Miniprotein binders against a7ua95r516to809. Designs and how they scored, part 10

Target 1, 294 residues: a7ua95r516to809
Amino acid sequence: ASLSLLSISDLVPDLQFIFFWMSNAIEILYFIQQKSPAYMQTIELMDDKAGSKESLLSATISANEEAMTILEEVIMYTFQQCVYYITKTLYVVLPGLLDCNPFGTEPSSEQCRRAAGVCVCAVCVMPEAVRRVVSVFQTTSDLLQQYQVHSEIQSQMFAYLFFFTNVSLFNQLIDKGPARGWFQRSRVLQIQASVKILLDWAKGAGHNHLAQKFFAKFCSTVTILASPPQQLSQMSWKALCAEHPSLKPVQLHRILTQYQLMAELGPLPIWQPSSEDEAYIYRTVDLLESFENH

## First folded at step 8 (miniprotein)

Design bd5
Fold by OpenDDE base, fold request of step 9:
Structure bd5 (fold): chain B 294 residues (1-294), chain A 81 residues (1-81)
Amino acid sequence: as target 1 above (294 residues)
Amino acid sequence: SKVRITIEVEGPPEVAEILAQVIRWLAEEAGAEEVEVRVEDGRVTITITGLSKRMAKYLLQIIKYLAEKYGVKVTYEIEEL
């Protein structure tokens, strides 16, 4: 099946069972962790000879530790499977977020799954491309809540999904942006508005800090590109580095170079990298973000 | 549709027994009607009754992953009830 046709809704029937088993494994692990001290105390209270109690206690501890290790593997496996399917769906829908015009009246073709009629909820009135991305995150949130997955695991999952989204959007913008016209101010403003909708959703879902952290590079890039030429041309390299610490020197240099070309600005000496950063701006290997660093 | 799953684990007794215990816990927590574990020399048989066919399918995927990771041989049979 072409990856291009894969929607998050198509994955829900499978994802729900993975989430179910993940949640169950977490609950069992928690139960063992909580009951282990009481069980050890019970063994200590047995009238057996001191040597037999110690041996039984040691054997019980070892067996529980091994069982816990296996449960952790189940949790990790199921977590990875969830992330794998969800990120595949994100991979398909994320390019649409860069191409969409959120200021246009796009008719919402999809009815809200929560209402039998035409839904006017904030998600349903979103541009279709933005709605598709938000739908992936919302579906993930709904599944996590439905199966009462531990809050720490929820946070880890959203951290990874936001990381993945940031890397994907950043890399696409840097790599394809010039050719696609995404560095044009009007297009940048559209992208900025689309990302704001996503960030507003994340804030409403209780993931504001994670979203701010993991979207920092993409947001910084969009902020720079959205800046008026008159404003940005007054900012030094050092000032831009300080305001956008999430960007590597090579990334900032690339953004500014492309901005200069698009805005038809002459050479700007104030954007010249510092002597300290000069060696780093040529590290093209660091230009794009890696998916493996998380 | 409910199923009866019979899982056979072949490997070191210590690993097979612990894996069987984890499978038992997973099945019980999932609302299995009955879970039986039989331990023989190097072979553990787990019989799970009452899970849905879909739940059972994903449990078996997990078990397969664990079997590969721990280097034990797992076979299974599914009977529809």
Scores: ipSAE 0.692, ipTM 0.914, lowest interface PAE 0.7, mean pLDDT 89
Fold by ESMFold2, fold request of step 9:
Structure bd5 (fold): chain B 294 residues (1-294), chain A 81 residues (1-81)
Amino acid sequence: as target 1 above (294 residues)
Amino acid sequence: SKVRITIEVEGPPEVAEILAQVIRWLAEEAGAEEVEVRVEDGRVTITITGLSKRMAKYLLQIIKYLAEKYGVKVTYEIEEL
């Protein structure tokens, strides 16, 4: 029950200890990796009988390798625990991006405008739905920095968080979009603007390359839906596939079907799938993305 | 407040001893005041003194995960200091 109401800030008191143990294990692993070659060099220089030296070296290498493997498991487990709790908060706040109007007067924009009588920063005008998502990412970044987590692990964590965000937004848009009116052009433009703010945060935080990679599917979807009918109707199926390689044929077909309905371009299909793709445009199992990362 | 954790690991001696070594490293790097490892036939006992209650809680979660992963039985007791 409490997870349905949790914000990331409510989780920090416990989450920080999981970050601590992850960082702790990483530091030990790197220390052993650096010392292991030096220890092996010392054994090699020992003036021992060949049998004794060879046996000691083999046992030492095996013990260090098993210990390092266990440390990798600790790092993986603590990493997954961090990601699990963080994505639980993302799950709660992400749908708001699809309902947000970043152009209009919202309770958050009105609340910020009242406070902004003395505010000089642009962040106080950020829509609340976007702010809640950014808060999760920023808090994660702050914890990673606080515990001095190696930059490669930080990148892996944000890669997964962006992957999760992309899958969540894409699946909700595709699955709930018709019923929620999210395929209306005005709504799509609002979604595009909200995502732009999020991508700007990722760029400023040094994660631009990860965001470009892992938001590709959702961004492609919004780009297609936001395209003017004149421009989109002039593009062939092949051209759209080439411009948006992140979209599977069933996904592109669904997006174009919704686009054609909302743009009132008539019932006759405008975009003809290639013969190869025709077999795949109705594969419902491929429509939604999996949260599993292979 | 600070706690003492007593952890018993039952399983193949080679696995239990390497797990105990990793747990010792984790606790020592975390600033535990004392870490004791006792090896008996078929059982390894690890006593960690001086971690905070919250740090110990999450260390024990890690240990439970490792126990499941590596097929050993782990029991533990927590004593407030």
Scores: ipSAE 0.769, ipTM 0.949, lowest interface PAE 0.6, mean pLDDT 83
Fold by ESMFold2, fold request of step 9:
Parts: sequence; C-alpha cells; structure tokens
Structure bd5 (fold): chain B 294 residues (1-294), chain A 81 residues (1-81)
Amino acid sequence: as target 1 above (294 residues)
Amino acid sequence: SKVRITIEVEGPPEVAEILAQVIRWLAEEAGAEEVEVRVEDGRVTITITGLSKRMAKYLLQIIKYLAEKYGVKVTYEIEEL
C-alpha cells in the first residue's frame, strides 16, 4: 500500500524504530559532549609524559570532533525520515480540514434541529477531518515522549510539522479557494473554527509558541477573511501589512481581492498598495509557499 | 527474532574506522549482545550480534546513508539466529 493511503497508526510499527535510532544517537552525542572535557583532562593526567601526550591529545580531539559530526548526521537523517513519513500522512489528511463543518453535520444533529423547532443540538464539535490531523500530531507527541527525545529536538520536529501544515493549508486555500467557494464568509467561519481546535491542541500540548509562530500565515489569512466588511474596509493597506507581516504583498493582494468579491463591495479597489509594494502585488512566483523553506 | 549483521566498510581507513566507532556506539547503546570490529587490509568489518531483525533493518539504512555521505562502500550480510 502507498504511504498516501495509510493512516499514521499503520506507520507506527516501523516509524517507532526510526524514532528509537534518532533518540539513541541523541543520547550518545549528549554523553560525548558532556564527557569530552573530562576525557581530555584524563589524557593530560596520564603517566606517560615522555612526549606521546601531544600526539594522543591531538588524535583524541580530531576523533571526537569527527565522531560528533557523524552522530549529528545520523540525528539529521533520522529526523528527516521521521518528518518525511509524518508529513506524507499530513498531506493526505490536511485538505479535509478546509471542507469540513465543525458546527455539526451529523444527521442526528439535523434531525434534532428539525424535530425541536428551536434547535439546541447545533454545537461546535471536532469533525472527523480535524480528528485525523490531531491524531497525527498526538501520535508524534506520544512517540517523542515514549523514546524520551530531547526537548530541543521535539520542538524542532513540531516546528517543522506546524510549518508544513501552514504551507499545505495556505497553498490549498489560495490555489483552490475560488473554485471551491472557500472564500464565502460562512465557509471561512467554519475553517476558522476548525483551526481553533487545532491551535487549542497545540496549546494543550505545550507547543503554543511554535504554533503561533509557524501558523502565522494561514491564521492571518483566515483572520482577514473572517473580518466584518465594515471593519476590514476601514483598514489601510499599510495597516493590514503591519498587522499581518507574515503575508507577502502578492498574497495579501490576492486575499483582499477575493474578500472584496465575496463581500460584494463593488469593483473599485478598496485597498491601495504602497508605492514600494505596488511592484510586487502581481508576482505569482511568490504567491504559493515552498515546503522546503524552513 | 534476533540477528547477526556483518558489515564491511571499504574506503579511506581513517573515515572507515571513525564510522565503525560510531556504529559500535549505536549498536551497544541499543543493547546488542556483542559488537566486534576488525581492521584487515584496509577494510573494516563490524559484526553486531543480538539486535532484533527490525532494529537491524533501520540501523542498516542509517549505515547506507553514512556510506554515501562519507564516500565509503558498505556491504552487509544478515544471519538469523
């Protein structure tokens, strides 16, 4: 079976060994880094002072540096393998987040609404699409904890996973949003609710700072699109750039153009780019984000 | 099930020996029952006994990566115990 067809739980039996070797290499590197000065002092205290000390010290320093470099390569390789498999799973499940309805799409919820005449069953629940994304993050967190991966590496891994999530969601929204109707206000509010569930998971998992940093572009996009027309139309281009520094001029321009169309605010542009930004609002090469820019 | 892995590293001796040292550390920390390193005629042979088959599979993937990165040739044999 293709990795694009597998859930994260199907990958865990093999993925756990990659996490094991990563954690194993980290522990060895940490041990060498803490013992390297002590090992050098032990060599300096050796009874053989008849001239071999200088050669042994030089060889020991070179060997430690080369060994640590190789261990760093092992850590980088295993880290990249972990994120590769995890992001393959994320790539499959993330698009559903843009299409789901967190405000209750269950038939029983609809029947409860119809039967009562005044519905009390319309609640914001975690849709299955959001659950699938949360499951990937939670499984990753569980593996990192199970293998006691150093906290700095855990932070780097979630930084990349949040970066990947941001790029995937932003690119899909910008690229497919017009055709899919995702810029309609009711849909934007559904997307905003789904993203809030994901951000709440990140906060509860101790990754709030990373999520705030690496989801900034997608969150800014959704915040703009969810803004009431009277509030947004009163903001200048300069003010919007200052409030949303994660958005490039071409990206902000595209978002505002779609917003103006969907809010039926007329054909005359409301937001005038600054002189320095005017040259960049049509640079389509800068519209979509790269998955390699981390 | 547990396996014995025999790994041959061919290349510049100083590189092959440092790689072998790192591989020894990885295997020992992982709980290998025995790790033997032999240097013979410009080749380094590493024998690791007592890792599980799945553990060994992913260690070998790491070793192949390192071989490519550091410009050495690696061959291996796996024997089930």
Scores: ipSAE 0.788, ipTM 0.952, lowest interface PAE 0.6, mean pLDDT 83
Fold by OpenDDE base, fold request of step 9:
Structure bd5 (fold): chain B 294 residues (1-294), chain A 81 residues (1-81)
Amino acid sequence: as target 1 above (294 residues)
Amino acid sequence: SKVRITIEVEGPPEVAEILAQVIRWLAEEAGAEEVEVRVEDGRVTITITGLSKRMAKYLLQIIKYLAEKYGVKVTYEIEEL
């Protein structure tokens, strides 16, 4: 199937089994961790016949540690598989978030799976492009809840998904934004509104802190680009660095340079990087975010 | 449909036995009807009965991953019940 046609709904049947095995492995690991002390105590209470007790204890401990290590590997593998499939669907739908007009009255073609009729839930009233992104996250949340996955693993999964989303959106905006007109104020305001809907969903889903942390770079970029020229032209390089600490100097410089071109502003000395940052603004390798830094 | 899976693990006895234990636990937790582990001549055979074909497929993927990671040879047969 072409990547372009892949929906999260198409992957749910396979994802369900991966989540199932992940949850089972976590439960088994937890069970062993809780019982291990009791088994050790039981062996310690056995009569020490000819030094066999210490050897049995050592062998049992070693075998349990090795088994726990293997279970951890199962958990990591299944987690990675879940993330792989989910991020694959995100990769397909995320570009739509940059192209959508959230102010349009396009009726949502996909009804909420929770309602047989016209649903007016927060997801159903979302623009289609935003809803598609939210649907991936909601499906992930529903699967985590269905299989009663530990809250820590849930948090780790959402942290990674938000990280991936931020990197993907940021890189697309920086790389393709100028050519696609995403730096135009009207388009930026659309993107800002779409991101706000996504962040509001994340807040409602209990992931506000994670969303704020991991979307900081993309949000900062959109905030700068959404700023009126009259306001932004009064902000110094140092002030912008301080207000947007998630942006590297090279990233901020790129954003401001493209903003200047789009707004037809002449050279602004106030946006000149500091002598300290000047060495970093030419590091094009640091311009785009890496998916490996998580 | 339910399946019977026969898994053979070849490798160092210590690794094969521990892997077999983990597979047994996974299968039992998944609600397998029967799990048998046989150790003969350094070969561990695990027979799992009662899992769905889909569940079994993903378990085998996990086992394959573990086999590659720990350097053991795993073979399997699936019988539909």
Scores: ipSAE 0.696, ipTM 0.916, lowest interface PAE 0.7, mean pLDDT 90
Fold by ESMFold2, look of step 8:
Structure bd5 (fold): chain B 294 residues (1-294), chain A 81 residues (1-81)
Amino acid sequence: as target 1 above (294 residues)
Amino acid sequence: SKVRITIEVEGPPEVAEILAQVIRWLAEEAGAEEVEVRVEDGRVTITITGLSKRMAKYLLQIIKYLAEKYGVKVTYEIEEL
């Protein structure tokens, strides 16, 4: 059985319990935080003998702080477990975004195509590859809502999922793009359209700011590659850096090199890095992104 | 499908007792039918009754993680009811 058969639906039975314990720990932490001020106020009203009140307050504060630290550790651990399972599913489905054609003349889903006269699922009108990614995000959103996870934790989870998506897509495009033909203009336009559908989902789900922030590197890459040659060739290196601050010099240089090749703009370099950037354009250690830097 | 979990925590008493308090709170908030904490001879025993088997599985994974993080030894027994 291939990893392509692994779906988020197969993981929900395990994920729901991990989400439960995460939500459980958050609820307890919130209760302790609210109770702690009230308990401290009660202690301050107690009749005091020299030293005993301060000793009790010190012991109470220390015990609450240790319990809160352990609860924060539980939340962090369960959060990491949720992210681990979800990103395993994302890793399998994300490459398909680079190969799909969202401009096809027919529905991408055979189920939707057979039921063309009756709409059976709005998600089925998306290209299959995009639908698989959206399904992971939507299932995650549904679980977070089902267990009433605090909005800050929900935002942190989607921030990481979008970060992971960006790193995965960017690294695969840069690393495998030449061999897979992903730098060809027609493919870049298809990729751009697929990403737009994903960004539209994020906007509708209330995560627009997070998606814009954490997809920036991949979106910048696709925007550059999709630009008309006449417009891009007139832009200076400094202008491109200013327009696309998420790209490191080595990354921008690599993208422009591939662009020049695919747009057939000749062998002579068009974009001249600044003297300060010249030291960095060949740092291949900086070319790919790390999944650890969120 | 409900289970009874008996967890023994061995380690520095102050660490073991705080861990036991947190585990008790987690189990009680989760709707466990009964939670007992017993401290004897520097060992802490936590008995949790009435969680589902799957719920208990993931709680034990959390407890195992905490044990490693905080340098205590944890053993457990699971009894199906």
Scores: ipSAE 0.781, ipTM 0.951, lowest interface PAE 0.6, mean pLDDT 83

Design bd5
Fold by OpenDDE base, look of step 8:
Structure bd5 (fold): chain B 294 residues (1-294), chain A 81 residues (1-81)
Amino acid sequence: as target 1 above (294 residues)
Amino acid sequence: SKVRITIEVEGPPEVAEILAQVIRWLAEEAGAEEVEVRVEDGRVTITITGLSKRMAKYLLQIIKYLAEKYGVKVTYEIEEL
């Protein structure tokens, strides 16, 4: 099946079982961790028959540690499998976010779980392209809650998914943006509005801090591109670096160069990189973000 | 449909027995009706009865992953009940 047809709904049946086993492994691990001290005390209270107690205690400790290690491996494996499937669906739907016009009138989604009829919930009024992205995150959240996955694991999963989303959107915008016209102010404003809807959802879902942290680079890029020429041309390189610390010098330089071309601005000495950054603006290997550094 | 799974683990006894214990816990937590573990001459046999076919499938994937990681040989048979 072409990756283009894969929806998160198609993966839910398989994901449910992975989440089930992940949750069970976490519960068992937690149980062992809580009961281990009491179990050791029980062994310590046994009659010491010729050093057998110490050997039994040592063997039991070792066995429990090994069992816990295996359970941790199960948790890590199942976590990775979940992330793998979820990110595949994100990969398919994320490009639509950049092409979306959120100011258009689109019909409400018929697929809202809350709809006993016409639903006017925040998700149903979203543009289709935004709704598809939100649906992946919402489905993930629902599964995590359904299987009562530990809060730390939930946070780690959303951190990675937001990271992946940011990298994907940022790289697409930088690489394809000029050719696709995404650097045009009108298109940038559409992108900004779409991302705001996603961030508002994340805030409503209790992931505001994670979203702000992991979307910082993409949001900074969109903010710069959305700025009027009259305003942005008054900002120095140093001021822009300070305002947008998530951007590497090479990234900021690329954004400003493309902005200058799009806005038909002449050379702006005020955007000249500092002597300290001058060597870094030519590091093209640092231009696009990597998926491996998380 | 429910299944009976028979899993054989071959390897160092200390690793095989601990792995068997973890598999037992996972199966019990999943609502298995019966879990039996037998240890004979460095071979551990785990028999799990009463899991759904779909649950069993993913458990076996986990077991396969663990087997590869810990360098033990795992074989299994599935019988539909």
Scores: ipSAE 0.631, ipTM 0.893, lowest interface PAE 0.8, mean pLDDT 90

Design df13
Fold by OpenDDE base, last read:
Structure df13 (fold): chain B 294 residues (1-294), chain A 95 residues (1-95)
Amino acid sequence: as target 1 above (294 residues)
Amino acid sequence: SLRKRAEELERKAQELKEKVEELRREAEEKGAPEEVEELLKYAEELAQAAKWLARLAEIALERGDPRLARLLLRAAKILLDLAELLIKEAERMKE
């Protein structure tokens, strides 16, 4: 099947098994962790009449440690598999978010049209491109809840997915934005509205902190680009760095340079990088975010 | 084969659970120390966990993931070996 046709719904059957293995491995791991100390204490308190106490204790400790190590590997493996499938789907749908016009008359979702009534749920009122992205996250959330995956693992998964989404959207915006007109104020405002819908969903899903943390770079970029020229031209380099600490100097410089070109602004000395940052603005290797640094 | 290994481990887990129940009854009849019951309870729980891991491995094999199956079976074996050791100790302490 062409990658272009891959839907999260197509992956649900495979993901269900992965979450099943992961959830069960976690449960067994916690069982060992909770019970092992009590049983070891029982062994330690036994009368050493048979001289086997030390050997039994040693064997118990070793076996539990080894089993826990293997179960942790199972959990990590299944986690990675989930992330692989989910990010593959995100890769397909995320570009649509940048091209989305949330203010346009997008046709109501085909799925909600089949319901005889106008569904006014938060998902049904979303633009199709945003809804597709939200659907990936919602499906992930639903599966995690269905299999009662531990909250820490849920948080780690959403952290990674938000990280991946931020890197993908940021890199696309920086690399392709000028050529695709995404730096035009009208288009930026559309992107900002679309991202707000996604962030509102994340807030409603209980992931507000993670979303704010991991989308900071993309949100900062969009915020700068959405700013009126009259306002942004009054902001110094230092003030912008302080307001947008998630952006590297090279990234901020690139954004401001492209903004200046789009807004047809003359040279703005106030946006000149500080002496401390001047060496870093030429580090083009740091311009795009890496997927490996998470 | 991994499948045969999974089936063997599942069978062994069930055998150990049955052995625990047998020894528990005998221990109660003999008035064995509380420590014997604790060992048997631990062995039973380990055997149950191992049985579940073996089943998970079978599903992994059916889904075409032999790597996952091997990990699950390895964990199952470790737990069963420990359960067997605990059962042997409980049996000795019962005498």
Scores: ipSAE 0.832, ipTM 0.948, lowest interface PAE 0.4, mean pLDDT 91
Fold by OpenDDE base, fold request of step 18:
Structure df13 (fold): chain B 294 residues (1-294), chain A 95 residues (1-95)
Amino acid sequence: as target 1 above (294 residues)
Amino acid sequence: SLRKRAEELERKAQELKEKVEELRREAEEKGAPEEVEELLKYAEELAQAAKWLARLAEIALERGDPRLARLLLRAAKILLDLAELLIKEAERMKE
């Protein structure tokens, strides 16, 4: 099937098995970790009638260590598989978020209409493009809860997914934004509203800290672009760097340059990079974020 | 085949659980030390975990993931081997 047709719903059956294996492996690993010390102590307290105690203890230690190592590999493998499938679906739906008009009247989902009237749930009132992104995250959350996956693994998964989302959205906005008109004030405000919906979802799902952390670059970019010219033109380079520490100098410089063009502003000396940053603003290799830096 | 190995491990796990129950009864009848019961309990728990791992491996095979199945079966085997050692020690201590 073409990637363009892949929905998170299509992957749910496969993801369920992966989460099932992962959850069970975690449970068994935890069992070994919790029980092994107690049993080793039991062996240590046994009467050494035939010199077998040391051998049994050694065998127990070795077996438990090896088993735990294998189980950790199972957990890591299944985790990677989950992330792989989920990020594929995100890759398909994320571009739609940048083109989304959240202020438009989009029809509620057909599924909610078929039941018993106009569903006014938070998901149904979302723009379709935002709803599709939220649906991926919500499905992931639901599966993690369904299979009672350990909270640490849940946090790691959402951290990666938010990271991936931020990198994808940031890179698309920086690279394609000018050509797509995403730097126009009206479009920026639409993007800002769409991202707010996503962040509000993350907050409601208990992932506020992770969302704030990993969406920082994209949010900073959108915040700058959404700023009125009268306000932004009064902010120095140093002040902007301080307010948006997630942005590299080259990134901030690009954003401001594109903003200046879009707003038809003349040269603004106040936005001139510091002498310290001057060497970095031309490092185009650092302009886009890497997916490998996680 | 991996499937055959999974079935064998599942069978072995069940046999070990049955052996634990047998030895537990005998230990109780003989008034064996508490350490025997502890070893038997550990062996039983290990055998159960191994049985679950073998079942997970079977599912992995059915889903077309032999890599995952091999990992799970390897872990199951390790746990069963340990369970056997514990059972042997418990049997020795019972006498």
Scores: ipSAE 0.831, ipTM 0.948, lowest interface PAE 0.4, mean pLDDT 91
Fold by ESMFold2, look of step 8:
Structure df13 (fold): chain B 294 residues (1-294), chain A 95 residues (1-95)
Amino acid sequence: as target 1 above (294 residues)
Amino acid sequence: SLRKRAEELERKAQELKEKVEELRREAEEKGAPEEVEELLKYAEELAQAAKWLARLAEIALERGDPRLARLLLRAAKILLDLAELLIKEAERMKE
C-alpha cells in the first residue's frame, strides 16, 4: 500500500467545504458580536408602555448568547476537521525531509558545508520532498486567504501545523536516525539546508514568529549536530542547556551521544550533566514528544 | 428526517425575510417610528442569517456530516425565533 495516495491536492475539495462552513460561521458570529449591540440599544431606549421591553431584551440576550455558543462550537469543529485532513497529509510527506539532498547530486558540495551552516536558498535546489511539504503549507495558506478566514484563526492553524511538523521531524530523527544514518555530518548538513528552505517559506508567508517558536526543538537538535567538533567540544552541559532550553535533559543527552558516536569522540568531561539533570537523562518515557503536547 | 427539517427551516426563513421586507416598506411609507424600522431591520438580518445557516446545514447533510448540520440548524432556529419575536413586537408598535 502506498502512502503517497494522501497528497494535499486530493483533499482540496473536502477542505474547500470545511473552510466554507468555517468562514460563514465566523461571519455570522461577527454579526452577533459586533452589530447586535446597536440594535439592543434601540430596544433599551424604547418607550415601555406595554411592559414588553424587558421581556424582549431578555429574550434577545439569551438568543444571542446561545447562538454565539453554538457558532463557536461550529468553528471549533471545522477547525479540528481541517487540521485532521492537513496533518494526515503532512505526516506522510515530512519524513522525506530527512532523506533528501538539497545540494543536488554532487557528493562533494563542501562549499555549502564550509560556510559553517545552512546553505543559502540561491544554491539549494528545492528537492521534491521539500516541495511536497511546502505545497501542503502553501495550499493551506491559499485556502485560508481564499475564504477570508480571520487572521487569528489562520495564526492558530499554522501554530498547530508547525508544532505538528516539529514533533514529527524530531521523533523520526531520534527514533530512526541511528538506523537511517541521519546523524552522519553530511546528512545533518543536508537536513539543516532542507529545514532552512521551509523556514524561509514560513518567513515569506508572514509566519516567522510562529515558526521560530514551534520549530525550536528540531532546530536546536540540528544546530547541535551541525556544529564543528572543535567548537562543540568546548561547550559545557550547562552552556548547551542554556542555549537550547527547548531540549529536555534526556533529549540533549541522546543528541550528544549520537554526536560523539559519529564524530568518533570519547566521553567528554565537559558534557557531564548537572546533578539535577543527571536524574533525568535516562528517562526514556520523556525522549519522544507527544502530538498532543502543547 | 433531518434533511426535511433543514429544508423547512430554510423555507420559513425565506418567507420571514420576505415578510420583513414588505413590513419595512410599509413602515417607511407610513412614517413609522425609527424604533419600528430598526426592529424590522434587525429581524431581516436575523432571518437572512438563519436562512444561510439552514442552507449550510443542507450542504453538510449532502456531504454526510449530520453533526455539523444539527449544530447549524440549532443556531438557525434560535435566530429565526428571535426574528419572529421582533416582527411581532414591530407589528404591535405599528398599531
Scores: ipSAE 0.777, ipTM 0.939, lowest interface PAE 0.5, mean pLDDT 85
Fold by ESMFold2, fold request of step 9:
Structure df13 (fold): chain B 294 residues (1-294), chain A 95 residues (1-95)
Amino acid sequence: as target 1 above (294 residues)
Amino acid sequence: SLRKRAEELERKAQELKEKVEELRREAEEKGAPEEVEELLKYAEELAQAAKWLARLAEIALERGDPRLARLLLRAAKILLDLAELLIKEAERMKE
């Protein structure tokens, strides 16, 4: 099937060429930007013996501007190709994050805890599903660094990858969560632990700011769902909106409805939307996020 | 073919680099103005960039991406044409 060729390891040879083209286009673009002013100053200081100095300057400016425009298009094109291949891989591996168990049925977790004599052993292990997602991010990071892609472009790429991951995980949780049992308390805690592993990777890789910004909606969702019932039941709708501004009213309402159902807190609504938000809590067209920027 | 165009651009870029090297040697022997040396240095760097862009386009064609190759060759042509113009101006200024 087509998915066998979409693993990140299978795509590395293609990605290497795309990053190679991207990094070289960036370097040539910056050569033009950094070197041209000095050479043009030399042209301006020349004696104008043949009366051609203005023509030479005009041609130089025009050529540099046109070449820079084309190189910017090359950079954008190669960026879009990288994103295309990487997000197709992410799309395949991300759903497993919602089904995996980072607490493990793995017996060594208990032996590690007891052998240490204190709670120094992690009860969280990296499930294969989380490892696959981390592998996509790590491989991308390694390639960007290997080819010395400009740091601004690296940041833009991870901003998009985190945005894509956030939308994909949020939409799947909201859309498939009830049928898949993903709102059950034990599953939410497992998902929270898996997301923490991803966030720890992003922090260690120097992308903490980007992850905090672009994962906000999914992280808010998991934070709410993982909250203890006695704590969450005491928070007002307005307080939750203030703490989780990334969530639309329909999204927050849906999350709280599933929380109340799974925590068996009775059928009566605990959280009363403001009158302004009441108009929007059933607006299902706003429930799922778009993969488009805007 | 597009591959033949890429190979021709790479060859032309190499020819211009060799021409610039000879012109710089001649300018040094004759004690040409510093501005001539700067124009020739600029032309050499532009020809080198154009050569590299043409080579990148050849690789893009080998990998089945003619759209990327066309973009790279357009940029290569522009830089090479500017290099030629600078060389002609430098030749005129040597007197």
Scores: ipSAE 0.779, ipTM 0.942, lowest interface PAE 0.5, mean pLDDT 85

